# VH-VL binders against q9h9l3, part 16

Target 1, 176 residues: q9h9l3
Amino acid sequence: PRKMVAIDCEMVGTGPKGHVSSLARCSIVNYNGDVLYDEYILPPCHIVDYRTRWSGIRKQHMVNATPFKIARGQILKILTGKIVVGHAIHNDFKALQYFHPKSLTRDTSHIPPLNRKADCPENATMSLKHLTKKLLNRDIQVGKSGHSSVEDAQATMELYKLVEVEWEEHLARNPP

## First folded at step 12 (VH-VL)

Design Ga3
Fold by OpenDDE, look of step 12:
Structure Ga3 (fold): chain C 176 residues (1-176), chain A 120 residues (1-120), chain B 111 residues (1-111)
Amino acid sequence: as target 1 above (176 residues)
Amino acid sequence: QVQLVQSGAEVKKPGASVKVSCKASGYTFTDYYMHWVRQAPGQGLEWVGWIDPDSGGTFYAQKFEGRVTMTRDTSISTAYMELSRLRSDDTAVYYCARGDYSYGYEFDLWGRGTLVTVSS
Amino acid sequence: QAVLTQPPSVSGAPGQRVTISCTGSSSNIGAGYDVHWYQQLPGTAPKLLIYDNSNRPSGVPDRFSGSKSGTSASLAITGLQAEDEADYYCQSYDFSLEAWVFGGGTQLTVL
């Protein structure tokens, strides 16, 4: 069986008026929640909006941030060949300019059994924060200091573990 | 209707540049990657690269790195591919193709193609 | 040469079943990337025929089917018709090349 990792990325605003989402931090944890990767990343374009309240990114974090191209290489090396778990993970892959096999992707924002367990509509898109509170009785993304991508990645992995057996069986019968 | 409309055929000399346009309609331009694929006469399909119309981010095949530039104008839902330092073996029909990045990766919409002929 | 390998040509009589193979490697199909198929009629742009290994877009007859196993994929056409005469291309992604890759194409002739 393939190894499983969870990923979460934080984005800053670049481009005109900061409307372009650019990767500024990436965290990857293993099945047990151990941090495999956690780096601030320097976007190739000038940052217009740090989106600190949400991203937790501040200007000081960019001083020694890893250039995007280098970080991308490091991250892809970790992700390749693994089952990658994330929440709304298509945004993370997009930010990485990366294509991961759909068969090896687990998006916790699109797992009906997970929503069912949380007493949410199966076809609804629930936030990571909501699912984490409901199913893990844990508060994440609290305060105004911004998100922790490590905490989010860990929460994502823990959520997936709650439905892993059921979902993996489903996927085996119904490949994406 | 959903479609991609490409610019007309081009005839260029070796060493010149060509810029092909692809106008999208019938869907949200920024929701899909725009890929470029070329096909030499009597040959198969070759992927050139993609642009993210939302961010402007690009990714090129190694073969074309340094010679290709992909851009977009979101105000008119148009993608552009410019290929410089043209060679005879660049003669091909160039296609733009819409590609999903979230629920699938297939190219589900294609332009009719633009013939670019490079000859001395 | 193309990263994915297809037979250069296949042929069949009307009503027959034909199959087109697409052979990849551990860095593309074998890595779990899905295979898509395109039909290209003479003088036209490619058209999506099969996506995600075995799914048909709207308008594609059910006599077209796709499958994937290991490092290879296959397109099957049953009840072959004259209008099926075209070139067929498989497509996937190669993580080693970081590129979308196509097969060399298969010319299908209806006898």
Scores: ipSAE 0.923, ipTM 0.954, lowest interface PAE 0.5, mean pLDDT 96
Fold by OpenDDE, fold request of step 15:
Structure Ga3 (fold): chain C 176 residues (1-176), chain A 120 residues (1-120), chain B 111 residues (1-111)
Amino acid sequence: as target 1 above (176 residues)
Amino acid sequence: QVQLVQSGAEVKKPGASVKVSCKASGYTFTDYYMHWVRQAPGQGLEWVGWIDPDSGGTFYAQKFEGRVTMTRDTSISTAYMELSRLRSDDTAVYYCARGDYSYGYEFDLWGRGTLVTVSS
Amino acid sequence: QAVLTQPPSVSGAPGQRVTISCTGSSSNIGAGYDVHWYQQLPGTAPKLLIYDNSNRPSGVPDRFSGSKSGTSASLAITGLQAEDEADYYCQSYDFSLEAWVFGGGTQLTVL
């Protein structure tokens, strides 16, 4: 079986009005929740909005941040060949300018059995925070200090583990 | 009607630049990547690069890095591809093609192509 | 020169079954990336024929089918018709090249 990792990214605002979402932090954890990667990343363009309330990113975090191109290379090296678990993961891949095989992607925002387990409509898009509270009885993204991508990645992995057997069997019977 | 309308044919001298436009209609321009693919006469398809109309981010094939520039104007749902330092082997039909980044990567919508001829 | 390998040409009589192979490597098809197929009629732009290995877009007849296994993919056309005469291209993504890649194309002739 392929190795499995979970990823979560934090974005800041760049561009003339700060509407462009640029990667500013990326966290990757293994199946057990151990941190494999956690770096602040310096976008190629000037940061206009740190979005600190949501991202947890502050100006001081960018002082020694890893340049985007370097960080991207490091991250891709970890992700390549792995089953990658994430929540609304297409946003993370988009920020990385990266394409991961669909067959090796697990998006916890699009797993009907996970929603069913949380007593949510199977075809609804639920937040990571909501699913984590309902299924893990854990509060994430608490306060106004911003998100922790490590915490979110760990929660994402734990959520997936709840439905892993069922979902992997489903995918095996229904290859994309 | 969902479609991509490209600019007309171009004739250029070696060393010149060409800028091809692709106007999208019938869908949300920023919801899809815009890819560019070219086809030399009697040859196969060759991927040039993509632009994210939402962010303006670009990614080019290594072969074209430093010579191609992709841009977009969201106000008119138009993507542009500029190729500089043209040479004879750049003669080709250039296509813009819509590609998803969320639920599928296939190019499900194509422009009719723009012939670019490079000759001395 | 194409990253994915296709036969340059195939032919068949009306009503016959033809197959077009698309051979990749461990850095594209073998890495799990899906294969898409395009049909290009003479003098026209490519048209999506098969996506995600085996799915047909609306309007594509069910006599077109796709499959993928290992590092290769295949397009099958049953009940061959004169209107099927065209060039066919497979497409995937190569993580080593960080590029979308195409096959060299296959010219299908209906005899």
Scores: ipSAE 0.933, ipTM 0.958, lowest interface PAE 0.5, mean pLDDT 96
Fold by ESMFold2, look of step 14:
Structure Ga3 (fold): chain C 176 residues (1-176), chain A 120 residues (1-120), chain B 111 residues (1-111)
Amino acid sequence: as target 1 above (176 residues)
Amino acid sequence: QVQLVQSGAEVKKPGASVKVSCKASGYTFTDYYMHWVRQAPGQGLEWVGWIDPDSGGTFYAQKFEGRVTMTRDTSISTAYMELSRLRSDDTAVYYCARGDYSYGYEFDLWGRGTLVTVSS
Amino acid sequence: QAVLTQPPSVSGAPGQRVTISCTGSSSNIGAGYDVHWYQQLPGTAPKLLIYDNSNRPSGVPDRFSGSKSGTSASLAITGLQAEDEADYYCQSYDFSLEAWVFGGGTQLTVL
């Protein structure tokens, strides 16, 4: 079977008024939830807004952070050839300036069977926090110091496993 | 009316620079990548690079690294491609093309092209 | 040179079926990236003809069809008409080059 990983990223604000989202942390876990990659990443542009309330990123994290170009190379090497699971995963790929095959991408924010299990409308976009609470009985993204991309990637993989057999069969019958 | 309108033909000498513009209308400019593709006379299509109009981020084909700069002005929904240190083999029609970066990476909308002629 | 390989030319009589091949590698089509096809009529910009291997945009006749298998893709044109005389390009994404890649183009002549 094709190897599967889950990814989650944290962003900071760059560009005018800090409105551009730039990658500042990336975590990747394997099928079992073991951490394959977890690095703070230094954006190539000046950080205008650390967005700490949500990102958990502070200036001290950037002191020894891996430069974006190097980190991107490391991350892409891990993702190549694998099924990549994420939540609203397009945002993570955009921050990486990366294009992953559509047939190897899984987005837990838009899986109808997963929404159904959570008693949510099948076509709704659901937050990771909400799905995790309803389906795994866990609170993630707790507190005032921002999200953990490791915790979020692990939760994303666990959520996908709940529907993996059904969804993989669906995709095999309905190729893009 | 969804369209990309490009600037007019240019004639340049070797060593000069050229800046081609591409104005988008009828859709949200910042929701799509803008790609640049060139075609030398009688030749095939060659991808030059993309710009994300939302972030201003760019990515260039290795062949053009160091010679191409892509920019945009979101207030007028316009993307630009500047190619420097022109050579005679840069003579081509330069197209802008819209690409969806969410899923489905096809170029579904093309400008009519801008002929850039580099003559000795 | 083109990263994806297409025959330089194909020809057919009106009403015939023609097929244009597009051969890639493990770093593009073989890695799972979809194939898109563009038609370029003489003196015009390319136009999207087939996307995601086999889907037709609105307005493209159903006599155009596409398929993908392994590292290769194919464009089929049935009921060939004079207006189909054009250049045809396949396109995909190459992970190793981190680039959109095109075939070298196929000139279709209607006899």
Scores: ipSAE 0.626, ipTM 0.873, lowest interface PAE 2.0, mean pLDDT 92
Fold by OpenDDE, look of step 14:
Structure Ga3 (fold): chain C 176 residues (1-176), chain A 120 residues (1-120), chain B 111 residues (1-111)
Amino acid sequence: as target 1 above (176 residues)
Amino acid sequence: QVQLVQSGAEVKKPGASVKVSCKASGYTFTDYYMHWVRQAPGQGLEWVGWIDPDSGGTFYAQKFEGRVTMTRDTSISTAYMELSRLRSDDTAVYYCARGDYSYGYEFDLWGRGTLVTVSS
Amino acid sequence: QAVLTQPPSVSGAPGQRVTISCTGSSSNIGAGYDVHWYQQLPGTAPKLLIYDNSNRPSGVPDRFSGSKSGTSASLAITGLQAEDEADYYCQSYDFSLEAWVFGGGTQLTVL
């Protein structure tokens, strides 16, 4: 069986009006929740909006941040060949300018059995925070200090593990 | 109607530059990557690179790195591909094609192509 | 020279079944990346024919089917028609090259 990792990224705003989402932190955990990667990342463009309330990223975190190109290489090395679990993971991959095989991707925002378990509509897009609270009885993304990508990645992995067997069987019967 | 409209044919001398445009309509320009693919006469398809119209981020095939520049103007939903230091073997039909980054990577919409001829 | 290998040509009579192979490697098809197929009629731009290995976009007849196994993919055309005469390209992504890659193309002739 392939190794499984979970990923979560934090973005800051770049561009003239800060509307461009640029990768500023990436966290990757293994199946057990151990941190494999957790780095602040320096976008190639000037940061206009740190989005600290959401991202948890402050200017001071960028002082020794890893340049995007370098970080991307490190991250890709970890992700390659693995089943990658994430929540709304397409945003993470986009920020990384990366394409992961769909067959090796698990997006917890689009797993009907997970929503069903949480007493949510199967085809609805639920937040990571909501699912985590409902299914893991854990509060994430609390306070005003912003999100923790490590915490989010761990929560994502734990959520997936709840439906892993069922979902993997489903995927096996219904390959993309 | 969902479509990509490309600029007209170009004739260039070796060493010159060419800039091809691709105007998108009928869909949200920034929701898809814009890929560029070329096809030399009688040859197969060759991927040149992509641009993210949302961020302006680009990624080029190694073969074209340093010689190709992809840009976009979101105000008019137009993508541009500029190829410099043109050579005769750059003669090809250049296509723009949109590609999803979320749920599929296929190129589901293509422009009609722009013929670029490089000759002395 | 193409990263994905296709036969340069295939032919069949009307009504027959033809198959076009697309052979990749462990860095693309074998890495789990999906295969897409494009049809290119003479003098026209490529058109998406099959996406994600076996799915047909709207408007594509069910005579066209795709499959993937291991490091290879295959396009099958049943009930071959004259209008099917075209070039066919497979496409995937190669993580080693960090590039979208195409097959060399297959010219289908309807006899």
Scores: ipSAE 0.893, ipTM 0.937, lowest interface PAE 0.5, mean pLDDT 95

Design Ga3
Fold by OpenDDE, fold request of step 15:
Structure Ga3 (fold): chain C 176 residues (1-176), chain A 120 residues (1-120), chain B 111 residues (1-111)
Amino acid sequence: as target 1 above (176 residues)
Amino acid sequence: QVQLVQSGAEVKKPGASVKVSCKASGYTFTDYYMHWVRQAPGQGLEWVGWIDPDSGGTFYAQKFEGRVTMTRDTSISTAYMELSRLRSDDTAVYYCARGDYSYGYEFDLWGRGTLVTVSS
Amino acid sequence: QAVLTQPPSVSGAPGQRVTISCTGSSSNIGAGYDVHWYQQLPGTAPKLLIYDNSNRPSGVPDRFSGSKSGTSASLAITGLQAEDEADYYCQSYDFSLEAWVFGGGTQLTVL
């Protein structure tokens, strides 16, 4: 069986009006929740909006941030060959300009059994915060200091573990 | 109608540049990557690169790095591919193709292609 | 030259079954990346025929089918018809090249 990792990214706003979402932090944890990667990342373009309230990113975090191209290489090295778990993970991959095999991707925002366990419609898109509260009785993304991508990645992995057996069996019978 | 409309055929001299346009209609332009694929006469398909119309981010095949520039104008749902320092082996039909990044990666919509001829 | 390997040509009589192979490597098909197939009629742009190994877009007859195993994929056409005469290309992604890659194409002739 392939090793699993969970990923979560934080973005800042770049472009003329800060509408472009650029990777500014990436966290990767293993199956046990141990941090494999957690770095602030410097976007290739000037940051217009740090989106601190949500991203938790501040200007001081960019002082020694890892340049995007370098960080991308580091991250891809970790992800390659792994089953990657994430929430709305297509946004993370998009920010990384990366294509991960669909068969090795687990998006907790699109796992019907997970929603079912949370008493949510199976085909609805629920937030990570909601699922985490409902299924893990844990509060994440609390306060106004911004998100913790490590915390979010860990929560994502824990959520997936709740349905791992069922979902992996489903995927084995019905490859994406 | 969902479609990609490309600019007309181009004839260029070696060393020149060409800029091909691809106008999208019938769908949200920024919800898909725009890929560019070329096909030399009698040859197979070759991927050139993609642009994210939403962010303007680009990713090019190594073969074309430094020579290709992809841009977009979201106000008119149009993607552009500019290839510089043209040479004879750049002669090809250039296609724009829509690619999903959320649910799949296949190129499910293609333009009709733009013939670019490079000759002395 | 193409990263994915296809036979240059295949042929069959109307009503017959033909298969087109697409051989990759551990850095693309073998890495778990899906294979897509395109049909290109003479003088036209490619058209998506099969996506994600075995799925047919709307409008594609069920006589077209795709499969993937290991580092290879295959396109099967049953009940071959004259209109199937075209070039067929497989496509995948190669993580080592960080590129979308195509097969060399297969010319299908209906006898």
Scores: ipSAE 0.933, ipTM 0.959, lowest interface PAE 0.5, mean pLDDT 96
Fold by ESMFold2, look of step 12:
Structure Ga3 (fold): chain C 176 residues (1-176), chain A 120 residues (1-120), chain B 111 residues (1-111)
Amino acid sequence: as target 1 above (176 residues)
Amino acid sequence: QVQLVQSGAEVKKPGASVKVSCKASGYTFTDYYMHWVRQAPGQGLEWVGWIDPDSGGTFYAQKFEGRVTMTRDTSISTAYMELSRLRSDDTAVYYCARGDYSYGYEFDLWGRGTLVTVSS
Amino acid sequence: QAVLTQPPSVSGAPGQRVTISCTGSSSNIGAGYDVHWYQQLPGTAPKLLIYDNSNRPSGVPDRFSGSKSGTSASLAITGLQAEDEADYYCQSYDFSLEAWVFGGGTQLTVL
């Protein structure tokens, strides 16, 4: 449990036709689910599509949002040296322009024992919403107001805890 | 075949700019970061920065910030590195190298290099 | 200069074993980042030799091996052959510099 956090990010559309994903919110929780960081983040380029139905990001959130470079510095300081848990976590690291040690990274979208507990194919990539419903009997990402990165980070940590002992032992025997 | 083909050698004077190209073939150009690495004559390897060909996002080593610009043209699977305000100590072979943006951080494919000579 | 420290040269006779060290710090190898190795033959581009500390790409003979411990890594070459004469570089990531970092290179001479 020492030095473990979970992260989730929300993205908006930038670039041509809003197809590029740029970071607009990041939430980090500790092992107990307490919020360590939760900020709206201003991308360095023009927002073309807020993607509000999924991201929960609206124009008013950007008025006082923390500029990307400043927010990134704050986030990386929290992540450094920690075991970082996420769901499809490479997308979060990519949005942060950040490279975390493989040995300290845990991705709940790719843990075979977790899929097995959910009665899903061990090699399938399962959504956070699906795993959370099956294993925690909880609905997340409900409604048209978009995802909550705090809610999603908390769910991700709880899912990892279901397989933590088994998976940490596996990784100790089979270093990535 | 999977390869990176770079533009030919350049000779430049101090204060000029140079733009080196790197054309990818045999793989999906937008699935990997493109890194640039240079090697001065008789010296080791020095990382310059990366570009994500999918988004166009870039990240530069601090030493080169303000002098380097990395771009790409996805229609021809080509990455570019432009270095401005050239000095004699910019004389080097400039390599492009493919890298993963997931957990694998190794550079598994390299171009042959482009010699840039900066002299009066 | 180079963030990772390598010996500038090593030598060995054909058939012998040689090792090349790569020493980092707490902001790179010691932080848990993997080490990769590249072989550079004279006049050519570097080529991936070992990745993720100990894995060999297809086509790399098993007489090349890598390991990592603490803040250091090591490349071992057994059954040394004349064609192994090259420069060898280790590489990792440094979170403090936010940069890919290389060793200064080791020139291997086959006697």
Scores: ipSAE 0.649, ipTM 0.879, lowest interface PAE 1.9, mean pLDDT 92
Fold by ESMFold2, fold request of step 15:
Structure Ga3 (fold): chain C 176 residues (1-176), chain A 120 residues (1-120), chain B 111 residues (1-111)
Amino acid sequence: as target 1 above (176 residues)
Amino acid sequence: QVQLVQSGAEVKKPGASVKVSCKASGYTFTDYYMHWVRQAPGQGLEWVGWIDPDSGGTFYAQKFEGRVTMTRDTSISTAYMELSRLRSDDTAVYYCARGDYSYGYEFDLWGRGTLVTVSS
Amino acid sequence: QAVLTQPPSVSGAPGQRVTISCTGSSSNIGAGYDVHWYQQLPGTAPKLLIYDNSNRPSGVPDRFSGSKSGTSASLAITGLQAEDEADYYCQSYDFSLEAWVFGGGTQLTVL
C-alpha cells in the first residue's frame, strides 16, 4: 500500500498590508511521527508581517532559510505518490502551489468520524488544538511564541490514526 | 450573474505582444485560480498557465515559460494574460477559465474566448 | 501530440450508446488525479460536462456518465440525441509536467 505522511506549514504576511499568506516553514512527518522534513523557507517576496504570535517565525529564521522554489521542489518529491494528511490541508497546498490527488489527501478538519469521537458536530470545522486536547490529551500551540509545525504535523498524524481504518474504508466506497 | 467577460479580438504581427483581459463578476474573484487555455483553429485545447488572484502567484506551462506573463487587478476583478514575441502558430482563441486551488480541480466557468490572429 | 489520448471521432445513431475513451499515464490519471469532461458545441466555449470522474453539474442529463479505471477514463452517452453533436475533451492534472492536460478531443457525429 501507499506510504503516509503528515504535513503542517506556517505562513507569514506578504503583499499589500501583509494580507497575503506566504510559506515560511514546512514540516513533514512519517506514520510514526519521525521528522522527514523541517525547514524555514524564504518567501519569494518581501515579508510585511511575520505573524509571529501564530507562525513562530522571526526575522532571524529567514537569514539562512531555504528559498521557496528550492524548498518546494524538496517538499513535492516527498509528497509525490503518498497519502498526505493535514489539518485544513488546502491552505498548505495553496501555499506550496501544489495539487495533490484528492484520493490521496486526508484532512483532519473534515473527517466526520473524527469529530464524532470528539463529541463535535460531524460537519463542523474543528481546530487542531481542540481535537488534539479532546482526543489525545495533549496541549499543543501553548503560549504566545507561535505554533510548532513539527508538533502540529505529529498531532495531525496521531489524530488520523484514530479513524484511519473507518475513513479509508469510507473513501474506498465513496471515492472523492 | 456569474460570468467571465473577455476583451475583443486582436490582430498582431509576428514579434509583437498581445494582452487579453478577463473580468470576473458574480463571485469572489480571489477565491479561485484563473486559468488560461488556448485553442488553435481546428485544434484541441492547450493549457497555458494559472494565476492566483489572491497572491498574484503564477505558474506557466513549460512551452510558454519566458513568453507569457499573467497579472491581475483585484480592484476590478480582472485577470490578464500577455503573450510576447508572437508567432503565426500563436493564432488561437484564448480562454480564461475558473478553477479551484485545492478541491474541485475542474474548470467550471469559461469566458467566451478572445481570438488572437498573428499575421504579417 | 496530446498528453491524454482520445479517439479523434466517434459516431452513433439517435438512441444509441456511445463511449469516448481517455487514456493517460502513471503521472496523471494513474497517479490518482481525477478526470473532467468538457463539451464544446461548434463556435462556443467549452462547457463542464462531468467532473471528478463521474459527477454531473446541474443541468446535465443523467444519460451522460463518466468513469475512471487504472490509467483510463470513459465518457458514456446513452439515448444519443442530435443536440449531442459536439467535440468532447477529457482533462486531468499531470504531476511530472505540473500542468493541466487535455485529450486531443473527440468529434461526435450523430447520424
Scores: ipSAE 0.691, ipTM 0.891, lowest interface PAE 1.6, mean pLDDT 92
Fold by ESMFold2, fold request of step 15:
Structure Ga3 (fold): chain C 176 residues (1-176), chain A 120 residues (1-120), chain B 111 residues (1-111)
Amino acid sequence: as target 1 above (176 residues)
Amino acid sequence: QVQLVQSGAEVKKPGASVKVSCKASGYTFTDYYMHWVRQAPGQGLEWVGWIDPDSGGTFYAQKFEGRVTMTRDTSISTAYMELSRLRSDDTAVYYCARGDYSYGYEFDLWGRGTLVTVSS
Amino acid sequence: QAVLTQPPSVSGAPGQRVTISCTGSSSNIGAGYDVHWYQQLPGTAPKLLIYDNSNRPSGVPDRFSGSKSGTSASLAITGLQAEDEADYYCQSYDFSLEAWVFGGGTQLTVL
């Protein structure tokens, strides 16, 4: 079967008044949750709002951060040809300026069987924090330091595993 | 001795401009935003805007857009706020305050304020 | 009027507890932005009293406490002392106004 990875990104505010979301950290884990990539990334534009409460990114993290163009190349090399799992993953791909094939994309925010296991409406968009608490009995995104993209990517992979067999069969019958 | 030292009181006529200074000491000036907040006599606090001392970039409250200019001189760790076309309702104490680079964070260090009086 | 709503005044006797409310909206406190509190003694600059809803900076006594729920926040002061007589301001960020916003202030009188 095709190799599978999970990805999560953290964004900061760039552009006018900090409204543009730009990639500042990316973490990728394999099927077993081992970290394949975890880097702070320097956006090509000036950072106006670090969004630290949610992103965990501070100015000191940018001092030795990998420039966006370099980091993007490294990340895309890992993603190519793989099934990529994420939560609201279109935001991650947008920040990477990248479109992964839909047939190889899995979004835990839009998997009806996963919502059903959590006793949530099948068509609702549920947060990663909420699903992780209900289905894995774990607290993520805890405290004032912002999110951990490693922690979030690992949680995303474990959530997908709960519905992997059912959802892969569904997608085989209903190609995107 | 982490502190912000502001320039002295000013008395101005309507239509004039005023420039207030704020000198930082005891910390790295370019690691924080510098905010400006004003307080009319007997009134509450009103945010004016910020300057990023590192880049020189600014962000002003809509109310002050077109009348306020914030600048800095990193060689002497000093921020400036200039308010033009003064009106009587610009009479206030103007504070500088240090803030984090992230939106919605607190102001943990304040200057003592500069009284600007606008009177005919 | 102020974006965040505070009562104009509160009072209490020495040793008592008072609370000061701060009510916002979905574009500020309700959007997940933290609430900070400042104490302003007469004739002085504001001083940070509580940050990130409930944290005390060094030197602030534990009789000052804060909380946030929904679109509102609260500052509690126990064991009132004469030195607590001051104005108190809450602060947050409003993404619709694109501004740091303050409450109108609450004048605390210690009877």
Scores: ipSAE 0.069, ipTM 0.699, lowest interface PAE 6.1, mean pLDDT 91

